# Ledger of designs, part 6: VH-VL binders against UPF0598 protein C8orf82 homolog

Target 1, 218 residues: UPF0598 protein C8orf82 homolog, of Mus musculus (Mouse) (q8ve95)
Amino acid sequence: MWPPSGAVRNLALVLARSQRARTCSGVERVSYTQGQSPEPRTREYFYYVDHQGQLFLDDSKMKNFITCFKDLQFLVTFFSRLRPNHSGRYEASFPFLSLCGRERNFLRCEDRPVVFTHLLASDSESPRLSYCGGGEALAIPFEPARLLPLAANGRLYHPAPERAGGVGLVRSALAFELSACFEYGPSSPTVPSHVHWQGRRIALTMDLAPLLPAAPPP

## First folded at step 18 (VH-VL; from k1 with heavy chain S54K)

Design j5
Fold by OpenDDE, fold request of step 21:
Formats: structure tokens, C-alpha cells, sequence
Structure j5 (fold): chain C 218 residues (1-218), chain A 124 residues (1-124), chain B 107 residues (1-107)
């Protein structure tokens, strides 16, 4: 009666590389030229997205409503193809990349590359969050339970497409609107515990918290 | 008014070179790509190459690689296309055309302004 | 190279008729397609970009549609001034390539 050889299940610790949401570290002044071709059959452009979800050329002297990109087709094309920059070029300065036809579009952001701007169909059973001016074409299901108010910076976050970093910023105006639905408990007067949505009291999951940089120690 | 001005015609012998000019006016020359396109008599359009006047970056159709050279003079807002080792098959109207590439708040991928074209005749 | 094939090669239409010009790409070019009008003895003029966007100053009787490989330029009511060669172009990849053109005539 040979004793059964205990199959040591090598638990391959899939080191879930905590894809730390690449923070938009805009610190290092990198040299570039808009429309540069470092190699044949390439065009490189450099973009910036602000807290309002407005897209600019990175080297635009003025960044305002006039100079932001507004073309819906362009925005949809740009952000639908957005991914983390693993190109070996400008990864630190421009942590995101959108490949559009012949072009490599490098993107840096002030906070997150996905900025939620509008709540669509708020009165429906299936509300959606639109981002970066893309209307219905750039929208995801609204998940009120997964809203993350961050006390450290006073900003509101929501889940975003994984390809775009997994976490999006809710622009201030929309965050303010949504904040009216927050319930604060006695134990945490600064961080809501629940959200009231469509007549339901919903607990905030705070599941996005590990994906955000820890507040610098005071 | 936005304009691209080209010479009307050039006549060259086989084996020689030609340098065609395209003078831009009415817009910021360094904010648009400049394309060169040719059209043989009774034929379709054929793309030769593009140049970014700001940085001098160039892309060529491989068909013309080694024979076509694109340059710009920023001081005069003039683009140039030099074609060497001319052949009878190079007889065509040559157009310069601008493409909006990186204007603030706007991107278009079409060639929105064309020169009137230069007729190049290559004959013995 | 991406090949753009236009159809028909030529057509003759009566004034006021609807005109449909087709352009087929050998591979997907997404929406990176432009249409140009070239009147006899003139340079090409941009009509449509991004497959469906009307260029400024172009009459609204012109419209573009399509994605991936199949594209269409439509003239809702053809006018005498629309007599021209029409060219489709792809911007998806180098080299930029044009169709062979479609000649539009009025009967």
C-alpha cells in the first residue's frame, strides 16, 4: 500500500503586479516636437488632459475652452484607443498612449486620463457616466456604490476602463452634484459612507482606494 | 487668403533633376504638414511624400525613395520637392497640398488646400 | 500598400439625380478616408474627411459614409457644377493611397 505522493500544488503565486494606476507625473520636462518622426512612417503628438476632461496639445500656451479639442469623432477615436504607454518612449512623462492610424498620441494628465464629465440618463434604470467629452460614445455604466470620495484631495473617483488605468476622475461640477446624494455617518464626518440613489440607500464599497496613491503622510 | 503657389510648368531631359517650389501664404507655415502628390495625364493621384516644416521630419513613398527630396525654407514659407534621375514616366502635374496636423483644438486628416500644380514634362 | 478601388470608373447622370460613388479598401482603414473633387484642369478640392465630415464651404448635398473597407460619397441632387473626377484617399497607413478616380458627367 504505497502512500499517495502528496502532489505539492505549486501555488504559482501569480504576483498580481499591482498595476499601480500610473499617476500622471508631469514633472520631467522632456524635449519633443509636435509631429516628430523619430523613425520612418511615424508621427508623434503630445497631449494633455485637465481636471475638467478637456484635451489639449501639451505645448499649447493657453489651455482653455477655445484651445481644447471638441470634435466628437476625434475625441472618441482618441480615448477609445487609449492605453498605458509601454512604447519605451516618454513613458515617465506621458504615461498613456493612443494609437490613431499613423499617429502615436502621447498623453499626460493632471490627475487621471479619464475624466467623467456628465451623468447620462440619470432618471433611467441604467445611468451612464460619460467622459472626456465623448458623449454616449465614451460612456460606462454608472456604479454609485463604487464612487470613491478621497479626503486627501477632496476629489471624487469612479471606475474607468481598465485599458485607461481603471480609475477615472469625476470633474468638480459633476462631483458637486453627486455629493448631494452622499450620507455622512457620525464616525466619519468628512468621508461619506453611503449614497442615496434612485430611492435606495447604497453603501460605498471604497474598492478603488487601493488603486489610488496613498495621501502623502501629513 | 490661404494659398499655395506653384510654377506653371517645367521641361526637363531624362536623367536630369528638377526642384519644384510651393510658396505658402495666409497661414502659419510651420503648423501644417506639406504633402506632394503627382498626377500623370489621365491617371489618378499618387502620393510622393510629406514634410513637417516645423522640425523637418519627412515620410516618403518608397516608390520615390532615393529620388525625391523634400525640403522647406521657413523664412520664405516655401516647400520644395526635388526629383532626380528623371524619366519619361515622371511626366505629370505635381501638386503641393497642406494637411492640418496639430493646430490647437483642431485636427483634420485631409489635404484641405492644394497648389495649382506644376506640369513637369520629361522629354528627350 | 493599401489599395483603394473606386466604382464605377465613370457615370453619366441627369441633373437632380442622386449620385453614389463607392470606394473599397483592400484592408480596414477605419474612418481614415477623405474624398476629393477635381474639376477639369483644376487641382483637387477636399470634400469629405474622416469618412463623413463635410469640409467647410462644401455644399450639404455632398455626404460621406462608411467604415473599415467600404465607403460611399453621395450627391443627393447632382448639379451641373458637380462635373468632375472624384478621388477617395486613405490616411490609415503609409504610403497614403488614392483610388483610381470616378468620372462624373451630366447627360
Amino acid sequence: as target 1 above (218 residues)
Amino acid sequence: QVQLVQPGAEVKKPGTSVKLSCKASGYTFTSYWMHWVRQAPGQGLEWIGEINPKGGYKNYNQKFKGRATLTVDKSTSTAYMELSSLRSEDTAVYYCAREPGWSSGYRSYGMDVWGQGTLLTVSS
Amino acid sequence: DIVMTQSPDSLAMSLGERVTLNCKASQSVDTYVSWYQQKPGQSPKLLIYWASKLESGVPDRFSGSGSATDFTLTISSVQAEDVADYHCQQYKDWPLTFGQGTKLEIK
Scores: ipSAE 0.889, ipTM 0.952, lowest interface PAE 0.6, mean pLDDT 94
Fold by OpenDDE, look of step 18:
Structure j5 (fold): chain C 218 residues (1-218), chain A 124 residues (1-124), chain B 107 residues (1-107)
Amino acid sequence: as target 1 above (218 residues)
Amino acid sequence: QVQLVQPGAEVKKPGTSVKLSCKASGYTFTSYWMHWVRQAPGQGLEWIGEINPKGGYKNYNQKFKGRATLTVDKSTSTAYMELSSLRSEDTAVYYCAREPGWSSGYRSYGMDVWGQGTLLTVSS
Amino acid sequence: DIVMTQSPDSLAMSLGERVTLNCKASQSVDTYVSWYQQKPGQSPKLLIYWASKLESGVPDRFSGSGSATDFTLTISSVQAEDVADYHCQQYKDWPLTFGQGTKLEIK
């Protein structure tokens, strides 16, 4: 009677590397020069995205509608190539990188690198969310169920392209418009539980919550 | 008015060096890349290199590596290209040209302003 | 190095005709292509950047198109002042490279 060889099920703990959504809080002022070439055949530039989705040079003295980048082709090129910065350079200060032709474009942001600015009317059943001034070229399907209102900062978030961090900020003006569709229950007057969209009552999934930094303890 | 001004002509002997100048005016010199491009008689354009006047960063065409040196004088808004070990094949019109950089809004415009060119003749 | 090949080498057109100039890259350059006009005895002038964007002050009879490897400069109605050499350029990678040029003449 040979004893049954206990198959040690090696539970491969798939360490789900919690891809903590890299927050844009670059604390340390790093020294750089716009257009620097630290190595041959390189150009490096440094950018900033504000909470309105406007793109600036990081060292711009004035950051307003006049000084922001507005060229559609540039914005589309820039943001379509945006990824987390794993270049070994400026990763703490500029957590995102866009490779555009000959250039390395380092990006920091006020909140998220993707900022949704407009709801685009679609002939299709589902509207699209445009971001960072890219119009139709920088747009994703609108998912009302996945809207995340964050009580800690009063901001609204939506899913964004994974390559750009997976979570995008809805700019305040658009968030205000969308907030008219929110349903608040008696048990939680500050956080909506549902959204009314196209005649349907939709429960908010809150699935993006783990991707956002926990509110600092009060 | 935005302008790049170059000397009209230079004549040099083989084996010598030449330093060509490009004086910029009418714009912020340190906000644009400066390129050098040459054109041999009846030939196409050939890129030599680029310099960022703000930080002095440079990229060269490997074909000219070790022979071409790009510099700038910010005080006079002047770019320079030095070419050493001159050969007859270096006979060409040499142009400086600016590329919109970072300060005016990142627009990869190509080379939007050109100097009139300097004719370099290398002859024995 | 990325090689830019222009075609044709030369062409002669009648006034008012549509002109098409081609530029082919040896590898993909996305849309990082510029076109220059060079009149006889003059320096090059930028016409088109990013393959299709018209430079300020350039007449709207000029247009650019293309992506990846194949690019075209079009003159919708050629004028006498359009007699020039036309150069395409890639700025996707170093070194920057130009085509050999196309000579446009009027018949």
Scores: ipSAE 0.873, ipTM 0.947, lowest interface PAE 0.6, mean pLDDT 93
Fold by ESMFold2, last read:
Structure j5 (fold): chain C 218 residues (1-218), chain A 124 residues (1-124), chain B 107 residues (1-107)
Amino acid sequence: as target 1 above (218 residues)
Amino acid sequence: QVQLVQPGAEVKKPGTSVKLSCKASGYTFTSYWMHWVRQAPGQGLEWIGEINPKGGYKNYNQKFKGRATLTVDKSTSTAYMELSSLRSEDTAVYYCAREPGWSSGYRSYGMDVWGQGTLLTVSS
Amino acid sequence: DIVMTQSPDSLAMSLGERVTLNCKASQSVDTYVSWYQQKPGQSPKLLIYWASKLESGVPDRFSGSGSATDFTLTISSVQAEDVADYHCQQYKDWPLTFGQGTKLEIK
């Protein structure tokens, strides 16, 4: 059991509630029709993923737990085939694409297309992070040394599959729980230097930092 | 409850056209694809085409392109399939069937609701 | 067009027996296969989609499996009401195509 770190846990929770990443915000409204077929052998759908890892139709008028997609097989198929959008269509507004049979599924996101929601097998030698409602079928090895707390937006990041951008968001509730494992040095009390995991003291690599822009001031 | 209602029968002569209707009720018409599928007596199922009722986007089996026309009337939640230049080989039961496409919070596949079919008889 | 070939053409089974119906695609369709039941004089009814996902309201004695080109529909314990034609259907690519059907009867 890791002790709580009140300063980091409180700061991460407060900042996560008030800040958003730039990549998936500020885009202009784009014109499309769900299920459009603008050319032969196409079927196009448009999706949005929020900072909680919930997947919605992009044009859903209500985006909450009731309206998010929950079917495991659909979520696994969708996110396991996610890749950068290089189709020539909607690239600015929908940076990611999932090709599912006849479906060309465009995705835009609040922060990252991969949002880690649960830590699986946390007591084992090989704990895993699951993302986007996929359980064990959408899970990767937990790498505590590569956790990246980003002070500019108060969010926590972790490596994600390369095909989905290489970096994923840790949802706020999980980030708060993990923040109790951070250790700060005397030289840098606002930036953690180590993480304590399963009785081990591990230096943070910070190697994901170049992949993430800082949030702007308001 | 969800229903797709079709007329029971149509009789036509070769060389003429028919426009078959499919009235939908009990669901959001513009959130589901509408398919047309036919079945000749004692034979298998043959896909004719599909239409997106929201935008009017269509895909046809190439076998029927140029003869089949799919349309919808959103105000009456009715899908139509017109087949021209009828032949005796077009004698079949013609089904409409819906497919889930973009319902909020729910994603499934397959033609989950079918009409009871219209028997089209093409004879001299 | 992707051809879906079903076997056998017909099958007569005793009540309670396990039934396996086969469907073969002429090229890979991944898992984009549905199965339909068509009872005499009725329209088709969706049983299975995504090769193995049971449609809501379908009895759990029905199951599907397979990927790529070879697919099966299994009825674990055949009931009298299962007398029907069974059609597989691929939706990997246009045009959508159905198998010719397998007729299931009770002896």
Scores: ipSAE 0.594, ipTM 0.803, lowest interface PAE 1.8, mean pLDDT 87
Fold by ESMFold2, look of step 18:
Structure j5 (fold): chain C 218 residues (1-218), chain A 124 residues (1-124), chain B 107 residues (1-107)
Amino acid sequence: as target 1 above (218 residues)
Amino acid sequence: QVQLVQPGAEVKKPGTSVKLSCKASGYTFTSYWMHWVRQAPGQGLEWIGEINPKGGYKNYNQKFKGRATLTVDKSTSTAYMELSSLRSEDTAVYYCAREPGWSSGYRSYGMDVWGQGTLLTVSS
Amino acid sequence: DIVMTQSPDSLAMSLGERVTLNCKASQSVDTYVSWYQQKPGQSPKLLIYWASKLESGVPDRFSGSGSATDFTLTISSVQAEDVADYHCQQYKDWPLTFGQGTKLEIK
C-alpha cells in the first residue's frame, strides 16, 4: 500500500502521536464471563472488531468471515450506540462501550472501532463511507482531503464520529483502490501530498495524524 | 433439534413447595439464558426470572417476594425453578424458555424456544 | 414495571382479511419488543423481535412496526392457522413484561 523505509517510518511515527487518540487495542489478558451480571439487573458482553470491520464475540475461537456477526440491525444498533468506556469496568482492556437495552457491551479492536468497508455513491457529488457492515445506516461523508496514509503500518485512515474515537481505519481492499488516486510530491517522495478526486487535485491536510496512537519506537 | 422438555403436570397443596424441571437438548446449554414464565388459566404471561447457566447469574421478578429460586445442573443440561409457600393463585402453566445470548455469529432477541409447560395445580 | 397494553382484546376476521394488532408501552422501550403467537393448548412461539424483524420460519404475511411506545403486528392476509392469542413483550428493562394478549378468531 505505502512504501516502507526508515526515513518514512520515523516521520510517520512522529506525526501519528496525539493525546486525543485512545488506543483501541486492549490486548492484555483479562478475565470475564460472557453474560456476566456483576450486580443485580445487569448483563455484560465482550466484543472484538478486526481490521476488516468484522465484529466478533471477544472469546470466539475462530474469527473469520463465516463467524462474524452479520445482522444489519444488530450492527447498526451496536455501533450507533458506541461510546468511550467510562463505566469504571474494563476500561484498560476494552476502551469502548455500547449500551444496548439491558446489555453493557464492551469493545476492543485490532486497530480502530470504526472500519470503513465501502464507498457509497462514489460517482456522485456527495459520496459517503460506510463502516462495520452498517451500509447507509452507518455512513458518513467522504472527505478525500482528510485521508491519512500512515507509512509506519501501511494503512489508510479517515475521519470518524467523535463518539467512536474521531478516526477510523479504511479496510485494506478499499484503501488499495483509493491509493490509485494519490500523488506524491517531490518534497516527500514516500508520503502522498495530494489526492485526485472527481477531476480535482486536492492537497492532503494530514490533520488526523495527531489523533492516532503512539507508534512503537523505530 | 433444539428442545426444552418439561413434565406435564404437578399437583401440590397450599403451603408446600415445588421444584419444576426443564431439560435442554440440541444446543450449548451454558451459552444461553433460561427464562421462566407462567400463565394462569385464561390469563396472560408473567415473567418469573432468568438464569445464566455459565456463571449462575440470576435476575428475578421481585413480585415473587423471594419465593422463586432458579438453579441449573450443567452436567445434565437441566434448569430448575423452585416455588415455595404455594398459594392457589400459583395455579398456572409454567414454561421454561431460551433466550439467544452470546452465541457465535448470531444475535437475536426474545424467547426463541419454549418448553411445552408444566401445569401446576395448587389445591387442597 | 413497564406496562404493555394491547388492543383490541379480541377480534374475529374473515379469511384473507388484513389484521392489525396494537401494543402500547407505558414508557419508551426503543425497539426492544417481541411478539408471540400462542395457539390454543400450546406454548408461545416467537414471531417478531426488535419490533420488526421476522423470526426464522415465520411466514412473511406477518410484519411488525413501531418504536418508543407504539407497536403494531400486522397479518396481511389472515389464514385459518393464524387462530391464536398474540402477545407483545418488552425486553428493554427488568422485569420483562407482556401485554395481556389479543385473541384472534376466524368467523
Scores: ipSAE 0.562, ipTM 0.804, lowest interface PAE 1.9, mean pLDDT 87

Design j5
Fold by ESMFold2, fold request of step 21:
Structure j5 (fold): chain C 218 residues (1-218), chain A 124 residues (1-124), chain B 107 residues (1-107)
Amino acid sequence: as target 1 above (218 residues)
Amino acid sequence: QVQLVQPGAEVKKPGTSVKLSCKASGYTFTSYWMHWVRQAPGQGLEWIGEINPKGGYKNYNQKFKGRATLTVDKSTSTAYMELSSLRSEDTAVYYCAREPGWSSGYRSYGMDVWGQGTLLTVSS
Amino acid sequence: DIVMTQSPDSLAMSLGERVTLNCKASQSVDTYVSWYQQKPGQSPKLLIYWASKLESGVPDRFSGSGSATDFTLTISSVQAEDVADYHCQQYKDWPLTFGQGTKLEIK
């Protein structure tokens, strides 16, 4: 059973979403055509993932729960093959690439390409976080000590596969649920110092902080 | 109402060219790949090539490179396959078939709608 | 080119029987396989894509499975309308290639 949360963690959860992260995800939109084949034996598609972990065609006019991709096999294939974009094409605007058979799928994101949506098997000795709608097929071990609450944007982060940037965003609803497990000390009123998990009091390592963008220079 | 309409038959002499048509209706022509596949009498299916009608992007089976040309006319929603230097072994039914390309919230694969085919006969 | 080899070449089944059609790729095609039904004198009709995804409007007695090099199409209870040639097709790489087909008949 985890201890009660403080008022500052409630403010962090309310600020888990950021418009500016979306507008700063890459350079100005470059020209492309969905399904383009700029060279033989290629098919290119362009995608966007939001702070909820929902995947869209990048040029979709409406991006919400109704219009996101939901097919489990597609999502698992897409995100399990995600890697940094080193193709020589669109690298500045689309930092990630998913190679799916004949498809070269470019991805840009509002915050992180990995967005954790559910905590699986939370009662077990081996709970897991699932991401981007993939259920157990897109899941990694939950590491409560490595949760990173970031005061600058009010969001929560967790380790993610290295091929997908090493750090993932915890979706705001899940971050709110986890906030009940945080402990704030008298000297740390804005950022929790510990997490209580399955009867253990665990100090937060903060070791993911160097992997996230620093605050803009003054 | 999705439909691909092809002429029923064509007869050609060896050494000539043919341009086969495939008129699409009932869907957004530029959102689907168009494939051409042939089937010799009593034989299996053989892929010729594909075209994306929006940008004109194409891929060919190397077996037909230099002889096959895929084009589209977006204003009439019509795909064309031209085959040159015809030989008797080109006698076959030629199908056009569409493949889903990209749609919001949905990815599927495979040639989901086929024309009824044009029987091309190449003989002296 | 990736060669798709189907077996058996033909078979005859009683109505209501379960039938399994096999398709083997000459190299791994992951799950990028489709299955088509072609009735005599007709164009092919898509049944299955991505090895196991049922195309919309296809009866649920049809199912597909497999990965890498070995794939199957299963008809759980064969009907008279299922008399056709069945083709597997890979779309892992260019050129797209089809198996030679399996002819299904009713006894």
Scores: ipSAE 0.614, ipTM 0.818, lowest interface PAE 1.9, mean pLDDT 87
Fold by OpenDDE, fold request of step 21:
Structure j5 (fold): chain C 218 residues (1-218), chain A 124 residues (1-124), chain B 107 residues (1-107)
Amino acid sequence: as target 1 above (218 residues)
Amino acid sequence: QVQLVQPGAEVKKPGTSVKLSCKASGYTFTSYWMHWVRQAPGQGLEWIGEINPKGGYKNYNQKFKGRATLTVDKSTSTAYMELSSLRSEDTAVYYCAREPGWSSGYRSYGMDVWGQGTLLTVSS
Amino acid sequence: DIVMTQSPDSLAMSLGERVTLNCKASQSVDTYVSWYQQKPGQSPKLLIYWASKLESGVPDRFSGSGSATDFTLTISSVQAEDVADYHCQQYKDWPLTFGQGTKLEIK
């Protein structure tokens, strides 16, 4: 009667590298030149996205509606290719990268690289959130249950494409509109528990909360 | 008016060098890429290289690597292309052309303004 | 290098006819394609960028279409002034490359 060889189940601890959503931390000003070519056959450019979802050259003196990029095709091309910056260059200062043809477009953001600007087809059964001025071409399904109001900064968040960090900022104007649908309970007057959407009372899941940086300790 | 001005013609012997000029006017010279493109008689266009006048960054077609040198003089808003070790096959019209760079809120693509070209004749 | 192949090499059209010029890339260039018009004895002029965007000042009878590998320049109603060589270009990757050109003549 040979004793059963205990199969040591090597629990491969899949270290779920908690891909901490790279926060656009205001890191130290790095030196760069727009259109630099540190290597042959490269062009590097540096961009900034503000809390309204407007895209700028990072070194723009004025960042306003006039100086933001508005070309739809460019915006769609830019943001559809956006990914975390793992290029070994400027990763701390520009945590996102968009590869557009022969160009490396480094991106930093004020809060999130995806900023939801418009609710599309709000009266339809399938509303969508458009982001960064990309219209219908840069839009995802609206999930009212997954809205995350953050009391710490007063901002509203929604799920975003995983390639772009998984969490997007809802711009203030849109957040204000959506806030009219929030239900506050007596136990938490500052954080809504439900959203009223299309005649339904929907509980907020708060599932995005772990993906956001913890509020600095008081 | 936006303009790129080139000399009309150059005649050189094989084995020598030529330095072609392209004077820019009517726009911010350092905000645009400058390209050099040539066209042999009856042939298509061939890209030689590009230079960023702001930082002096350059990219070359490998076909011309080691023979073509791009430079700019910011003070005169002039781009230069030097081609060494000239051969009969280098006989062509050489164009400078600007590509819109990056400005606030504006991005354009393609070579939107061209010089009139310089005819380079390489003959013994 | 990305090779751009234009077709036909030449064509002769009657005034008012629709002209279609083709450009094929050896690999995908997405929409990073420009078209240029070169009249006899003149420098090239930008017509189309981003495969389909009309350059400022270009007549609306010109249009561009296509993506990935196949691109088309269309003249809806050819005019006498449209006699020229037409060049497609890719700018997705270095080196920048042009097609061999298509010569358009009027009958």
Scores: ipSAE 0.885, ipTM 0.951, lowest interface PAE 0.6, mean pLDDT 94
Fold by OpenDDE, fold request of step 21:
Structure j5 (fold): chain C 218 residues (1-218), chain A 124 residues (1-124), chain B 107 residues (1-107)
Amino acid sequence: as target 1 above (218 residues)
Amino acid sequence: QVQLVQPGAEVKKPGTSVKLSCKASGYTFTSYWMHWVRQAPGQGLEWIGEINPKGGYKNYNQKFKGRATLTVDKSTSTAYMELSSLRSEDTAVYYCAREPGWSSGYRSYGMDVWGQGTLLTVSS
Amino acid sequence: DIVMTQSPDSLAMSLGERVTLNCKASQSVDTYVSWYQQKPGQSPKLLIYWASKLESGVPDRFSGSGSATDFTLTISSVQAEDVADYHCQQYKDWPLTFGQGTKLEIK
């Protein structure tokens, strides 16, 4: 009677590496030169995205509407190619990278690299959120149920392309517009529980909450 | 006015070297890439290399690697291209051309301003 | 190296006619293409960048189109001053490469 060989089910703990959405941490200013070529056949540039979704050269002295990049083709090219920076260069200071032709474009952000700026076709059955000034070319389906109001910072978030971190910031002006559709319950006067969209009452899923850094303990 | 000024002509013997100059004016010299492009008589354009005047970073066409040397003098806003071991096949008009790269809110990849070119003749 | 091939090598057109110049890349260059005009005895002048964006000061009779491997420069109504060699360029990768050029003449 040979004892049954207990098949040790190696529970491969699939360590779901919680891909913590890389936050734009205010890391120490690194030294760089715009247009540097540390290796042959390379050009490196360094960019910054603000909370309004405006793109700047990182070392721009003035960052305003005049100095931001406005060219639609450039913005579309830049943000459509945006990925987390795993280049081994400037990963802490510039957590995102856009490879555009001959260029390595390193990007840091104030909050998120994707900033939603406009709601497109709001009256249609398929509204879209446009981001970073890219118009229709940089837009994703609007999912009102997945809006995430964060009480810790008073900001509003929405799902973004996974390649760009999976979570985008809704700029303040648009967030304000959308906030008019929020329903607050008596149990939580500061955090909405529902959104009214196109005549429907929709519960907020809060599914993005685990992807955002926990508010620093008070 | 934005301008790139080059000497009109140079005559050299085979095996020697030439250093061509390109003087920039009317813009921020260190905010643009400087390219060198040549054109043999009746032929198309051939890219030689580029230099970033701000940091001195360079990229070369491998065809010219080891023979072409790009430099800049920031104090005079002048770019230079030295070509060594000259051959008859190096007879061409040599152009300098700028490419935008560092302006706030603007990125283009075209060579938007060209010098008038320098005719280099390599003859025995 | 990415090879840019222009066609035709030369063409003669009547004033006011539509001109179409073609440029083909040996591999995809996305939209990283520029067009230059070179008049006889002059330096090249930038006409188009990003395959279709008109350079400042260039007449609107010029237009660029295309993506990936096939690109076109169009002159809607050719003028006498348009007599020149036209060069396409890719700037997606090093080395930068130009087409062999197309010579445009007026009949």
Scores: ipSAE 0.889, ipTM 0.952, lowest interface PAE 0.6, mean pLDDT 94
Fold by ESMFold2, last read:
Structure j5 (fold): chain C 218 residues (1-218), chain A 124 residues (1-124), chain B 107 residues (1-107)
Amino acid sequence: as target 1 above (218 residues)
Amino acid sequence: QVQLVQPGAEVKKPGTSVKLSCKASGYTFTSYWMHWVRQAPGQGLEWIGEINPKGGYKNYNQKFKGRATLTVDKSTSTAYMELSSLRSEDTAVYYCAREPGWSSGYRSYGMDVWGQGTLLTVSS
Amino acid sequence: DIVMTQSPDSLAMSLGERVTLNCKASQSVDTYVSWYQQKPGQSPKLLIYWASKLESGVPDRFSGSGSATDFTLTISSVQAEDVADYHCQQYKDWPLTFGQGTKLEIK
């Protein structure tokens, strides 16, 4: 049961609570060793992806732009092989895994395992969203009608590959750029109803909303 | 400066055992896998096994399982390979080689640093 | 065990020529292939990993390519110091296995 509301909250406390509550890995810490081999023919590593789409070793003491993985081939290999963790190991703490040769790479997330960072070919007939530092090699068609602005957390979501959870986070900088294209309806002035894209007015479908866990309504 | 230091030579009789050492320096010993690879005279390279120094996790080429034992001493950053029931066919240069296991912001593969090798001669 | 087969067994090239060394795996190893250079009397030195990634400090005249079962190491303009044995190695699965090597000489 969620605790009842009854105290004055500041913006920083609400934001901090929302950020922690939205991780896909849960809040429980689990014991592991990087490079462990619990049985023959296994190698296990543990990773974390933040809300900016940056990939880290899960146990890195510093998680910032300097310490994230940047190698294109590694990121493409990692995220293109991402799938739900049904291995029988660490499923609660690490909901996804990536099988890369001899490596069994467990992944937990601050929000979603797919985080869209760039809009590619935005002035073309077929714009694409790239995610997690993979450029064109980790990109999917941009579907402006299926953008989901979530009022509870102020974040923006978009369809992602089903194998990687079906829904991805649009990182805040890109979400801010796209928010200039939103139109708000009279019955919902804080939630957009339409997006204007390439001269077209497109109604938002909201079809991704059931797929996202959300913080309790205010 | 990263290096793996091995004794230059060992001479042993058939039926005995040998424990080869590989002393690492210049890097975090417990963040890299250690491999053992041998090369018989005029032959190619043959993988013996690997060990993760942090947890002691090991994997062997099945050809050597039961005869080869990999260990580490974390306090001295030293890897060991013991080979028992020696035969003349075990005469070879034995290399240790490290493999990147994990590091912040960087992922690479392959055996990036090799020892100079120990020549093991098994002869009566 | 995954068998790595290199061809040719030996090769003699003129200085400045482009050389291509081949390595074939007995089953798919995706891109999990490394290449090593072993000069006479020395231990192996890593040149290429992930089929095509150049190791730090390796001259850019070396390059690797291939996937699945067929891999190549290319030296764009061979130099005298490139005289060595070259080994490919797969790390897709255990046990790790090396090709038998290709000896490169200058003619």
Scores: ipSAE 0.619, ipTM 0.820, lowest interface PAE 1.9, mean pLDDT 87

